VH-VL binders against Probable DNA replication complex GINS protein PSF1 (gins1). Designs and how they scored, part 7

Target 1, 191 residues: Probable DNA replication complex GINS protein PSF1 (gins1), of Dictyostelium discoideum (Social amoeba) (q54hr6)
Amino acid sequence: MFTKTAIELIKELRGTDSIPHYNDTSIKATIDEMIALYEDLIKTITEHKEQKKEPFYLQHAITFHNSINRDKRCILAYLNERLNRIKEYRWSSGQSLLPDQLKERLSQNEIQFFSEYDKILTEYNSKVGLDLTIDPQPPKELYIEVRVIKELGEVVLNSGCTVNLNLNTTHFLKRSDITNLVKNGSLEHII

## First folded at step 16 (VH-VL; from v5 with heavy chain R104K)

Design w1
Fold by OpenDDE, fold request of step 19:
Structure w1 (fold): chain C 191 residues (1-191), chain A 123 residues (1-123), chain B 107 residues (1-107)
Amino acid sequence: as target 1 above (191 residues)
Amino acid sequence: QVQLVQSGAEVKKPGASVKVSCKAFGYTFTGYYMHWVRQAPGQGLEWVGWIYPNSGGTKYAQKFQGRVTMTRDTSISTAYMELSRLRSDDTAVYYCARQVDSYKNAGFYFDYWGQGTMVTVSS
Amino acid sequence: DIQMTQSPSSVSASVGDRVTIACRASQDIGNYLNWYQQRPGKAPQLLIYKASSLQSGVPSRFSGSGSGTDFTLTINSLQPEDFATYYCQQYYSYPWTFGGGTKLEIK
């Protein structure tokens, strides 16, 4: 039952929409398994030189080799998925700050990764003069036409303007004022 | 349907201990942090701590360090909060609350609460 | 510890009114703030998460805004069931802390 730990590691991650605690124990266990498998592989090859082409020994060697590769792929998949979630979190949160509870779930390398990724994103936003984490779509215009999908009534926008957002009405509003309303599904952009 | 059902009201003397239970229904118990929040009569909400049922890991507010112990029984999807060396100011309604968090929305929040357990500490 | 200060502590309003509740954090917490509603004798209920995201099932008359240190909960048109106590809550750093609460009473 090779690669069991690695498989469980992936299952753990896939089973949640959160970023769970970095599972150092399972990573270490998987690496240890890989080392053991490699030793077995070498032993199989070196102790049976005269029978090297015997199907029995070839099959064992292939099994060990494939198991090692599977473990490697699982670990890499796990790490890659975690990094992707960290990136997504940065985009979703729009913040350079990590909550303590999340920080304590990350490895030191992941924390460093977040910091570096944050810097890159912040720098990029600065260069383009936009916060892309607010609206991933290119804001080509300051004002946009929107349709009210959810009845809101009279609303005071961030700009201080008051608008009556009745269901199924259309409005031409400043993008910055309605970003959250679009995100929460109250308004839809009319292209 | 997610439900958190807490144990009944408790009356204790100063110096005693109280253990409140919170049984979870309708979801995978081990997959969510369980928090405890208390509320003194007529007062606001105070965070006590959390337990992660899968690992048994805990985090307590410093105010309660050394007096509070959070445990869980995964076989019956039940979380426990034990508070020792009770004082009169520990009189409060104690709530368990499920925490949800997602990398997709970056929100950490309490979406379901128990009905609360009144703990009265009186001489 | 991060102190959460709500204002006002109490407010009287009528059905149909627009009400605004403020919450201030003692330090920058980004958008890591939630709003809860607590009716008398009941457990708190989530209204807004991540400062401005409306929880599923919550009426659209509720809205949240703000980032950093200043946050606002707005009820666009008060309904009878909205008379309750409201709490802001930060989860940026330990310990997690709540505001002192704002009691919304019938005028």
Scores: ipSAE 0.874, ipTM 0.965, lowest interface PAE 0.4, mean pLDDT 93
Fold by ESMFold2, look of step 17:
Structure w1 (fold): chain C 191 residues (1-191), chain A 123 residues (1-123), chain B 107 residues (1-107)
Amino acid sequence: as target 1 above (191 residues)
Amino acid sequence: QVQLVQSGAEVKKPGASVKVSCKAFGYTFTGYYMHWVRQAPGQGLEWVGWIYPNSGGTKYAQKFQGRVTMTRDTSISTAYMELSRLRSDDTAVYYCARQVDSYKNAGFYFDYWGQGTMVTVSS
Amino acid sequence: DIQMTQSPSSVSASVGDRVTIACRASQDIGNYLNWYQQRPGKAPQLLIYKASSLQSGVPSRFSGSGSGTDFTLTINSLQPEDFATYYCQQYYSYPWTFGGGTKLEIK
């Protein structure tokens, strides 16, 4: 059956709390299936044109089209979930480097993504004056993204950390530390 | 309950080979790395390598490369470690250990160990 | 290979004492360090992963700290069952390596 490889790809990922090895073999097999389905779709359209119109050709073409789209969505879901797990790993580990075993499991593009994500998080930690990954859980309800509307310079937070709030820069800060600055218009909450 | 049950003690002569088994119970065998760790009498722990049962892929410590072979039989949830060209300093207890890892806590560790298999190499 | 050096090699202590065990890596391993306890005649058991996180079911008298190259396991208020050998283990780089162990004995 069509789309079996693509479905198994995301099923394997969703059945584990790990980041499994990047499955380029199954991705390639799914892409090959999509190409074969596209070629069959073109043949079906050509036959319909030459052999008089019948409702069967339209239904057949729709089935091929839906299968192609399902394969595409499965690949995109697989890739996106892996990126989400790489982001969460960076938060939970607190480390800029990957252990050898995890690094082996990632594609080159995924390693590059981790590097870029690490740069963003490291720069943000410097601006806030604390390591956001000290707590191994991703911040959800306690932090907001803000833009500096008035130049504030160095600001001391409740934690005792100092951040430099330069005009028009953006920061990811605990809401309780900056509630008054948002209220007075010095910071703007980015939704 | 997760359990790892290893084969019994072995006595071998130098130059021989030994194959130790580790049968897994209570979890999906193919979903977790299986490691082998050894401990010479009165000594510390030494990592030998791992097998990933789903793919059969392996990684060995360089010290053992060329002498160790790790395999598995997924139909009976069993991992194997074979060590060849044995010498007296291979005398040790050999443990299998299941690795867990998680992107949520970033931990990579051994949560369950087999009971150990004593391998004695003597003339 | 990353060498893991534990100190002391052994320590004598009484029930109720606080004990600290040090582990040093030969290079920066971040926080990619575990602590295992091994009772005589038994397989090792995990105490702490990722330098400072307690494994489920491990008593809170155990704590870990450190990052980079220097790590510490602390046992507050020793109990009779804590007399065992303790190993640190790094998982940053292959081969995975263990410290030489610290034997904790009853005075």
Scores: ipSAE 0.781, ipTM 0.926, lowest interface PAE 0.6, mean pLDDT 87
Fold by OpenDDE, look of step 18:
Structure w1 (fold): chain C 191 residues (1-191), chain A 123 residues (1-123), chain B 107 residues (1-107)
Amino acid sequence: as target 1 above (191 residues)
Amino acid sequence: QVQLVQSGAEVKKPGASVKVSCKAFGYTFTGYYMHWVRQAPGQGLEWVGWIYPNSGGTKYAQKFQGRVTMTRDTSISTAYMELSRLRSDDTAVYYCARQVDSYKNAGFYFDYWGQGTMVTVSS
Amino acid sequence: DIQMTQSPSSVSASVGDRVTIACRASQDIGNYLNWYQQRPGKAPQLLIYKASSLQSGVPSRFSGSGSGTDFTLTINSLQPEDFATYYCQQYYSYPWTFGGGTKLEIK
C-alpha cells in the first residue's frame, strides 16, 4: 500500500497540539517512494506504448500517478501545518527567541523561516508603534477605561507607571499595560 | 484526573545505583515530555532531564550525563530514572513532572508532579 | 548556564499583605519563565507560566510580570495557605534552571 508513510506524517501532527520533531526520516521515505513510483509510471507507459489504452496498464499508470500526487499533497500539508504552528507560536509567545527545546525540533529551514517571520513582524510592530502580539485583536483604542474588581493596591505597570488599583476604582490605562490584569479578572473593561 | 505516582523511598550506598519509577495516570503517556527534578534537603530545585516517551528521546543536564539514564515503558505508562555511581550529594527528593507543550499558548511548564521519591545515599 | 537569582531569599509577611518576589535571569530569556509554589513536604505546584499567564485553578491574587531578564511574582492580599517557598524557572535554554527560591514566612 502506497502513501502510508505520508499519511502517518499528517496523523502525527493531528495527534498533538505541539510542534513535534521534524520527521526527516518519513519525509525522505516519502520522497523515495515518489521517485520509485515515478520510475514505475515511466516504465509502464514506455514499455507498453502500444497497449497504453488497455485497462490493465492504464489502471496501473493512474494508480502510480495518483499515489505520487497523494504523497506530494501529504508532504505539502505536513510542511504547511508546521509552518502555521511556528507562526502561531511567534504570535503566542510574543518573543523573537526560540527556546532550545523547540529549536531542536525544527528543521534548519523552519528555524530560518521563524527568523524571517520574526523580522517581518518586528518591523511591522515598529512601524505601527504597537505590539500586536499582546492582543491578537486590533485595538480600537490605545487606552481603555477599566474598573478594579479585585484589590491590587499599588502596581507598577509594564510601562513603568505606578498606579493604585483599589477595589471599585476606575482607571484610564494603556491597553498593553493591563491586558494581563483584564485576562486574570482583576480588571473589568468599562464599555 | 492526571496523576503521577512514584516509587518508594530508597537508601543506597555510595557507588550504587538507584532506579526510580513514575507511573502516569489519566492522560496519554506518550504525548507529553516527562521531566525529572530533584531537591536536596533544605535546598532548591534542580533539573535533571527529560524523556519523550513516544520516541524514547532524552535530554540530560550536563551535570548528570554519563550517570543518569531515563527510560520508559509505554505499555504501563511508566517512566524510569536511573542514577548510577551515587554520591552523598545525590541525596535528594526526586520528582517526575509532566511538561505541557502547546504551540497555542507557547509555554513549557510542569503542570503535574509526582509525590517525590526520597533517595538517601549514605555509607 | 542561565543563572536565576531570586530576591529576597526569605520574606516575612502577614495575612492580607502584598508580597513581591523578584527573579532575575543572567541572560535574556524572553517570557520563558514559570513560577512554582512549594509547600512544606509537598511537590511544587505551577502558579504562573510564560511569565504572566495564570495557571487554571490558581487564585487571581497571584500575578506575574516581566520579560527579558527581570521578572516579578506578586501576591495580593496574602492568605494563610500562601506561606510557602516560591521558585522561578526558565526553560529558554538547557539546562533548565530554577531560582534559589523565596521562602515566605508568617510574620
Scores: ipSAE 0.867, ipTM 0.965, lowest interface PAE 0.5, mean pLDDT 93
Fold by OpenDDE, look of step 17:
Structure w1 (fold): chain C 191 residues (1-191), chain A 123 residues (1-123), chain B 107 residues (1-107)
Amino acid sequence: as target 1 above (191 residues)
Amino acid sequence: QVQLVQSGAEVKKPGASVKVSCKAFGYTFTGYYMHWVRQAPGQGLEWVGWIYPNSGGTKYAQKFQGRVTMTRDTSISTAYMELSRLRSDDTAVYYCARQVDSYKNAGFYFDYWGQGTMVTVSS
Amino acid sequence: DIQMTQSPSSVSASVGDRVTIACRASQDIGNYLNWYQQRPGKAPQLLIYKASSLQSGVPSRFSGSGSGTDFTLTINSLQPEDFATYYCQQYYSYPWTFGGGTKLEIK
């Protein structure tokens, strides 16, 4: 009978591949239930001190305790799943920006989390000299043929090599050097 | 199969109101945002707003605030857009469109559209 | 509001040609851009989402690229059914806005 709200909270999240609105109402309701259950637990223990070991009262106490823990687990599961989806979104989008429609569905803590996670990922990408969000799978080929879509002129690549990227010219370049140029539409991969 | 079916063409006088319906088939109506986009004759596309059928929440473009009302009837999987105080420049084809929303794809886009409803405002 | 500017407004091409359509945003929108195709008298249809992801069922001759403010839709080897109007659309910020469209006509 207990933990209904918390279970529905999880079901709501499981029922979609989106990041729905943060359900503050259900979270608060679940916390309120936990508080009430705790009070009932304390009452049970306090009013029946002489009968603590009686199966009937012990069972009630256990039920309240387990229900509180269940609510806690459900809330934590809900929060953890939302954070995981936010992380996945950052990887899938490859962007440091959040669209308004998504931002309005996140809690302030989740927005902050996204910002911090973004910072970590950006710093990591910088350290390794790659954008891991573009191609999370190891490439089969280290070098690819690309066509210049936007005039860039003389460009110094990450490797330190200098290349003249003139409009409509083709080049055989290292994938790691041109990842950002492909991403921003300056180059296109020739298949 | 997913399908959005809109109500028929409307002819209205200036100052009147029009209510266009969009019935959804082939998917869980409450699970997707429904958008409305209009297109004046020979012109481009203009976003009007969205409704989230599960909660009834709405968001309108500022241009239409105070004149547009989006509603839904979940029992018949139907979204409605009502535009009041009509004027000649409201003459357009109005489309409903389903929005896909996935953290896995990390994109918001319209994958299915209604056939459109022509609304003509003339004196 | 974010303004989306498409260029050219119209382009004439022949079957088999390669066509490139540009879309520019008035500010950085990341990759939060979609491309739609609209045939005369029909509703728009999704081609590309998230700037470069091809929608299921769309021919591979369509491709999208770009990030930030500059985006490109490319159609390789034009087919007769490709002659239509194309729109870019941003969903980074409200209101969602469309480009002015590019009409692709047969030469």
Scores: ipSAE 0.864, ipTM 0.962, lowest interface PAE 0.5, mean pLDDT 92

Design w1
Fold by OpenDDE, fold request of step 19:
Structure w1 (fold): chain C 191 residues (1-191), chain A 123 residues (1-123), chain B 107 residues (1-107)
Amino acid sequence: as target 1 above (191 residues)
Amino acid sequence: QVQLVQSGAEVKKPGASVKVSCKAFGYTFTGYYMHWVRQAPGQGLEWVGWIYPNSGGTKYAQKFQGRVTMTRDTSISTAYMELSRLRSDDTAVYYCARQVDSYKNAGFYFDYWGQGTMVTVSS
Amino acid sequence: DIQMTQSPSSVSASVGDRVTIACRASQDIGNYLNWYQQRPGKAPQLLIYKASSLQSGVPSRFSGSGSGTDFTLTINSLQPEDFATYYCQQYYSYPWTFGGGTKLEIK
């Protein structure tokens, strides 16, 4: 009877590998239920002070309390899961931009969260001198063979080395120096 | 196996309306956006809009706003696209396409398409 | 609207050839780009999503690269079944838009 909406909210989210629309309606309904349950709890405790130790009233109070906590846990779980998916999306996409269709599915707070998370991740990548979103797996080799697919001419790499990246030429370069060039499609990894 | 099956070819007069159907098989219909894309003869692809079957929410290209209506019947896993006030330049093959998106791969793409419905508008 | 420009509009090639198709966006769309193949009389089929991810079941001779505004579809060692029209498609902003298409014809 209680927490049905909250449970469905969680089920809805867990039933998909996407980031569905933020469900304002169910969140609000759950909060309203929590408020109502709290009022019932207070009423039970206040109106039956002398009988509060009786098993019947105690059980009711416990039921209301547990239901409120269950709703709370469900909402928090829902919000936390959505944020985690947003984080993973940022990592998976490697982009600071959100497509319109995804933006319209996020709450304003989530959009702000994404922006802040993006800034943190961008800053982190900058500090370590790597784009960790390109390959989440540790590289097996420090150097990789790449082919130039866009003419770049003479390029100074992050290491300070100068290389002539002419179209269709092949190079054996340090992975950390060319991550951005691979990402932007200037170089392709030769496997 | 996922399959999208569309209704048959239509011939309409200018000013008339056409309603194309797309029935989905092999997956949970309500869980995926359904898009409509059209292609005029010998031309490229043009995005018309999408419907989210679970909520019935829609998004239309501005070009078609006021003339296009996308609906769905979840009981039979069928999406509909209705285009009104037809013009000769509406002559095209209309496709329904399922959109897949995942936070895990961060891709939004059409993985399955209907066979297409030819709509001819001629006087 | 984001305009997607493909080049060339048509290309003639032989079996075994390496073919590259370019797609340019009028603004930065990140990697929110897909590639589709359309054979004559058939519906489009997904080849590449998110600019460089190969769709399951698609031969490895197909590859996508690029980010921002410039994207490339590459077909290594062209096969007879690859003669078709190819489209890039962005989903960064509404309306979703397709490139004009590149028709790959047999030489």
Scores: ipSAE 0.876, ipTM 0.966, lowest interface PAE 0.4, mean pLDDT 93
Fold by ESMFold2, look of step 16:
Structure w1 (fold): chain C 191 residues (1-191), chain A 123 residues (1-123), chain B 107 residues (1-107)
Amino acid sequence: as target 1 above (191 residues)
Amino acid sequence: QVQLVQSGAEVKKPGASVKVSCKAFGYTFTGYYMHWVRQAPGQGLEWVGWIYPNSGGTKYAQKFQGRVTMTRDTSISTAYMELSRLRSDDTAVYYCARQVDSYKNAGFYFDYWGQGTMVTVSS
Amino acid sequence: DIQMTQSPSSVSASVGDRVTIACRASQDIGNYLNWYQQRPGKAPQLLIYKASSLQSGVPSRFSGSGSGTDFTLTINSLQPEDFATYYCQQYYSYPWTFGGGTKLEIK
């Protein structure tokens, strides 16, 4: 029966919390099946051109077509799930490094995908880190944590920055920007 | 419920071979790497290699290549390690250990170990 | 091969003490490091995986830290059952290698 190999690919993934070896053999076998089915479909259509409306030949064409599509869907699902697991591994490990044993399980395209995915995450983290290091946090005593006691809404600080001080929200602000608001009771210093 | 049960202690002469077995219980044997780790008396742990029972694929530490052979029999859920051309410094307890790994936590570790098999090589 | 160097090779401590065991890799291994405990006459048992993640069922007095080349196992408030030998182990690169071990003994 058609599509058995493709279905077993999906079962292999669903049976484990690991990333199993890339099943190159079953992938190639499924692709070969799709090619053979396509060739048989074309042959059937061309050899029985005047009979293609007959129930027997129509049913054969539908069967071949559905089998090809099922193989295609299974291959794509298999590949996509593996890529999702590789992405999740990058997040869970927190590492740009792949251990040797995991690397052995991946196809060359999957290793390249990890490399490109890692570059995107590393560039994003560097941009966020560069923004943070360009504006480093001062010592805590220069900044204080305050709770809004009176609804103030949008407030322009001495630095020219605008903050939204909604009732009962907490903020971490420069003491010099809010001294008057603390003194008048609009903000409460949280120790 | 997961258990790894190893074969009994062995006493061998230099130049002989030894084959240690590790029978797995309570899990799907073919789904997990099986490692062998040895420990000489009073010494630390030394990785020998692994077998992946599904494929029969192996990886050995370079120190043991040419002398170690790892095999398995999936019909009885048993892994084997055979060490040939034994010498006195091969005297050790040999452990089998099941590897677990997950993409969800990125952990690769040994969660269950056999009881160990003492192999003594003396003349 | 990645060499794993543990220090100290032994430490004497009393129940209730805090003990720190160091492990250094000869190259960057990220966080691909495990800690195992081996009680006398027993097989090793996992304590910490991925440098700092506590295995289920392991008491919270155990903790791990470090990344790259330098790693630490800390045991807070030692208990009598903690007197054992501890091994770090890297799984980044073949061959997988263990540290030489740290024997934790009763004073």
Scores: ipSAE 0.791, ipTM 0.928, lowest interface PAE 0.6, mean pLDDT 87
Fold by OpenDDE, look of step 16:
Parts: sequence; structure tokens; C-alpha cells
Structure w1 (fold): chain C 191 residues (1-191), chain A 123 residues (1-123), chain B 107 residues (1-107)
Amino acid sequence: as target 1 above (191 residues)
Amino acid sequence: QVQLVQSGAEVKKPGASVKVSCKAFGYTFTGYYMHWVRQAPGQGLEWVGWIYPNSGGTKYAQKFQGRVTMTRDTSISTAYMELSRLRSDDTAVYYCARQVDSYKNAGFYFDYWGQGTMVTVSS
Amino acid sequence: DIQMTQSPSSVSASVGDRVTIACRASQDIGNYLNWYQQRPGKAPQLLIYKASSLQSGVPSRFSGSGSGTDFTLTINSLQPEDFATYYCQQYYSYPWTFGGGTKLEIK
């Protein structure tokens, strides 16, 4: 009966690998439920002070209290998950820009959060002298040895260098130049 | 397997309306944005808009606002695009396309397309 | 609106050749760019998403690069089935827009 909206809110989010539209309606509905439950709780306690320890009233009070807490936990879980996804998006995109379609799904607070998070990440990258969004793993070396597992032929890398990536050949290349090739399975990192 | 199947070719007169359907198979219809893209004969691709089937929300290119209506029937996993007040320059192949949306890969792209529906507007 | 300009509009090449197609955005769009291939009489097919990510099932001879305003699609060692029209597409801002297309023809 209680917390149905909040539960559905979480289910909606968990049911997708995207960042769906911020569900302001369900959030507000949940908050309204919490307020109503709180009022009921207060009413129960104030109107039956002498019977507050009786099982009937105690159970009602407990039910209201637990339901409020459940709603709170659900909302916080929802918000936290969304923020985590926004953070992940910043890392995955490697961009300080948000596309319009994503921006329209975010609350104003979330947009601000993204901006602030972006600043922090950008500053951090500058501080360490690396773009950590390219590879979330700390780079130990600027150059890595890779094996070509898919024939690519002559390739011009981002650095402007031309390399012939023939099948089963090994190369010592700059990590930043081959990150995409490693990700798409064209190159394999030789450990 | 994911498949988008569109309705057949249409021939309309100027001023008329056309409604194209796109039936989705092989995935949860409500979970993906459905876009419409058109292509005039011998021309490039033009984005028309999208519908989010779960909510019914839509976004249209300004060029088509007031003339285009995108709808869906979730019970049959079908999206519809209706274009009214047809003009000769509306003659095109209209495609529906599924949009992938993931925060993990941080990309929006059309991974599956319908076969296209030719709409001819002629006097 | 963000204008997407492809160059060249057409290119002739032979099987085995390396081909590079450029796409320029009128403003910074980050990496929010996709590449599509369209064969005659067929619907477009996704090749590259997010500027450089290869779509599953797409041959490795296709690659994308670039960020900001300048993007490139490269096809190494052209195959007969690669002769088609290629489009870049931005999704940074509404309306989503496509490049004018590049028709790759057999020499």
C-alpha cells in the first residue's frame, strides 16, 4: 500500500541502461506521501498519548514510521543512482558537453552537478597531466606494446604517425593513439 | 532479432495527410526512443523527430512542428508518424530508427532501421 | 542549427584503396557524432558511434576519428560492398542533423 510510487520509481531506473527523464511527479508524490504519513504518525501519537504503548496504536505508529523511512531510502537511492550514472556518463563520454537529449532528462540540480563534476574532473586531469577519461586505469607507461589481432593495414594515428598494423605484428605505440583500437578489439595489449 | 517493419508506399495529393507505421520486433518497444528520418529522392537524410514509447513524449524538428504527429501503440509495439498538409517537397522515403541510449557507452545512435516507406506527393 | 559539412561529396576509388571522408561541424559537438553507410535502395546502417567506436559487426577496416568540429571516417582496403553513400550525423543539439553525404564510387 505505502511506498508503491517510490518502489516504482526505483524499478523504472533499474529497468534501463540509460538516464531516463527525471521523474519529478513520482518524487513529489512520494514526498507528499511521506508528509501525509508523518501527519498520521503525529496524530496517532498525540491523540492517544495514554494508549501509545498499546499494540494497536504502537503498530500503527511503527507502520507509519517505517513507511516514511522506506520512502526516504527509495528517493535517496533513486537520486544517488542517477548521480552515479551522470558521473559515469562524464567518464564514458570524455566530454564536458551534454547533448540536448540528455540535458532535457536531467533536473536543474543534476545539470549543475554535472557541471561541477566536470570542473573537478577537468582540474584533476590538468593536475596530473593526463586525460583519465581515455583510460580509467592509471597509465603506468605512455607507450604500450600491442599485437594486431585484426588486419588494419596502414593507419594514421592521432599523433599523425603512420603505422602499418598487419595481422599478428607487434608494435610499441603511444597509449593515447591506440585506445580506440584496443577497445574495438583490433589491438591487444601485450602484458 | 531486432527488426523494424514499416507500412507500404503511399501516394498522396498536396494538402492530404499520410500516416506511416513502424512495428518493432525483438526488443522491449517502450525502452527505446523511436526516431523518424526521411530522405528525398537523390538527397541526404533529414531528421524529423523522435517519440519515447513509454511516456509518449515527442520531439520534433522545428521544420515539421505543427504538421507532424508521432504516436505509438505499445500493445502492438508500433510507432506512427503522421504528416499533414503534404507538399511536393515532402516526397521522400521515411525511415523509422531505433535509438540506442546507454550511460555506459555515452552514445546515442541508430542501430536498427526500418526498410523505409516511400511517400509520394503529387498532383 | 548545427551544420554538418562532408567532403568530398563524391569520391572514386578502387578495391583495396584507402579512403578518407571528412565531416565538419559548424560548432563544437564533442564526440557526439555517428557515421552511417547507405547502400543503394537500402536503409542506412550504423558504422561508427561516438566518433570513434566501431559498431558491432562492422568490419575493422572502418574507423572513425576526431572531436570538436572535425571528424574523419577512414576505410582501409576498400571492398566491393563498401561502395555506398556515407553520412555523418550529430546528436549534440536539436535538431539532429546529417552531413550531405559522400558517395563512394568505383573507379
Scores: ipSAE 0.867, ipTM 0.964, lowest interface PAE 0.5, mean pLDDT 93
Fold by ESMFold2, fold request of step 19:
Structure w1 (fold): chain C 191 residues (1-191), chain A 123 residues (1-123), chain B 107 residues (1-107)
Amino acid sequence: as target 1 above (191 residues)
Amino acid sequence: QVQLVQSGAEVKKPGASVKVSCKAFGYTFTGYYMHWVRQAPGQGLEWVGWIYPNSGGTKYAQKFQGRVTMTRDTSISTAYMELSRLRSDDTAVYYCARQVDSYKNAGFYFDYWGQGTMVTVSS
Amino acid sequence: DIQMTQSPSSVSASVGDRVTIACRASQDIGNYLNWYQQRPGKAPQLLIYKASSLQSGVPSRFSGSGSGTDFTLTINSLQPEDFATYYCQQYYSYPWTFGGGTKLEIK
C-alpha cells in the first residue's frame, strides 16, 4: 500500500516552530496501516505458497517490509523530535511550569517526561551551580500592594514621576518609595 | 504581510446576538491560534477565548461560557465570534489577535491584531 | 482566575524621565508574562514577552524584569511616542488575564 499518513506526521513537525498537538489519531492510523500491510502479506503468501514464484513473493515481502519499517521509523522520528522540542522548551522557558495551552498539546507520557526532565535539570543545576550559591536573595517584597488611607493626590516619587494616590485606591509600588507614607499611616500595606 | 481585517461596527438591543468576523491575510490561517479580546469604552483588556482553526477546537473564558461561540471557515481564512444574550456591559471593542508561540523562545503572545469591531448594546 | 494588579493606574512624566510600572500576579506564574502598549484608538502591540524578552522592533529603552508574582516594565528615557496605556498579561493559566492598565501621560 503506502506510508502517506506516517510521512504527514513528520511534515506536521517540519511545518512549525511550535509543539503541535500530539497526533494520536495519525499515529493510530499509521499503526493500523502497518497491521493491514502485514495481514495482506500473510494472505498473499498463504494463497500463493504452492507456486514457489520467488520473485513475486520476494517483491511483495520486500515492499511490505520496507513500508512497515518506514512507518515505524516515521513514528519514532516524530516522537523523538517532540521530546527534543519539550527539552528545548524547558531550557528556553527556564520554568518548571507548563502553561495550560502547551500542557493540552502534550500526551500524558510527554507531560511525565517534562516533569522528570525538569527534576533532573533542577537537581543538576543545584549541584554544580557556583552562581546559584552566591546569588543574592532579592527581598521578597520589593513591591508591596497598598491602599490609600489618606487622600494624597499627585505624589512625586524618587524617580521624578508623579503618581495619583487618591483615597481608597490600591497601588503596587516599590517599598522604598513609600516607606514613610506607610509609616505615617497614609498608606496601608495589603498582605 | 500579515493582516487581520474585522467586520464593521454593530449596534444591538439587549437580548440579541452579534457575530463578528476576522479575515486573515498573509499567513497560513490554520496553523495559528486566533484569540478574541475585548475592551469596554475607557476600560482595560479582557480575554474572551481562542479557536484553533485547523481543528476548530475552542477555549472560552468561563465568564463567557454558554454565551460565546467561536467558529471559522478555513476556505476563506475567516474566524468568527458570536456572543448571544447581549447585555449593556457587553458594549466593547472586540479584537481578534493571532497567537505566536515557539519552543525555541517559549513565548506565547499576540503579534498581530485586527483593527477592532465596536459592538454597542443599547435600548 | 489569576488577578493581575498593575500600579500605578496613571503616571505623568516628562520626556527623558525613567518610568517604572509594576504588575503583580495573584499566584506564581513563572515568567509567563507579556507587556503590551496601546496607543489611543489603536490595538495593543507587544513590547515584552516572557517577562524580559524584548520583541523585535521595540526600542531598547523598554525593559522588563521579574518572575513569580512581581514584575516590572521600565522605560529608561521617555519619548513623545511613548504616550500610551500599558498592560501586563499572564499566559500561564486560563483564563488569560490582563492587568488593569497604566496610563502614561507625557508632559
Scores: ipSAE 0.787, ipTM 0.929, lowest interface PAE 0.6, mean pLDDT 86

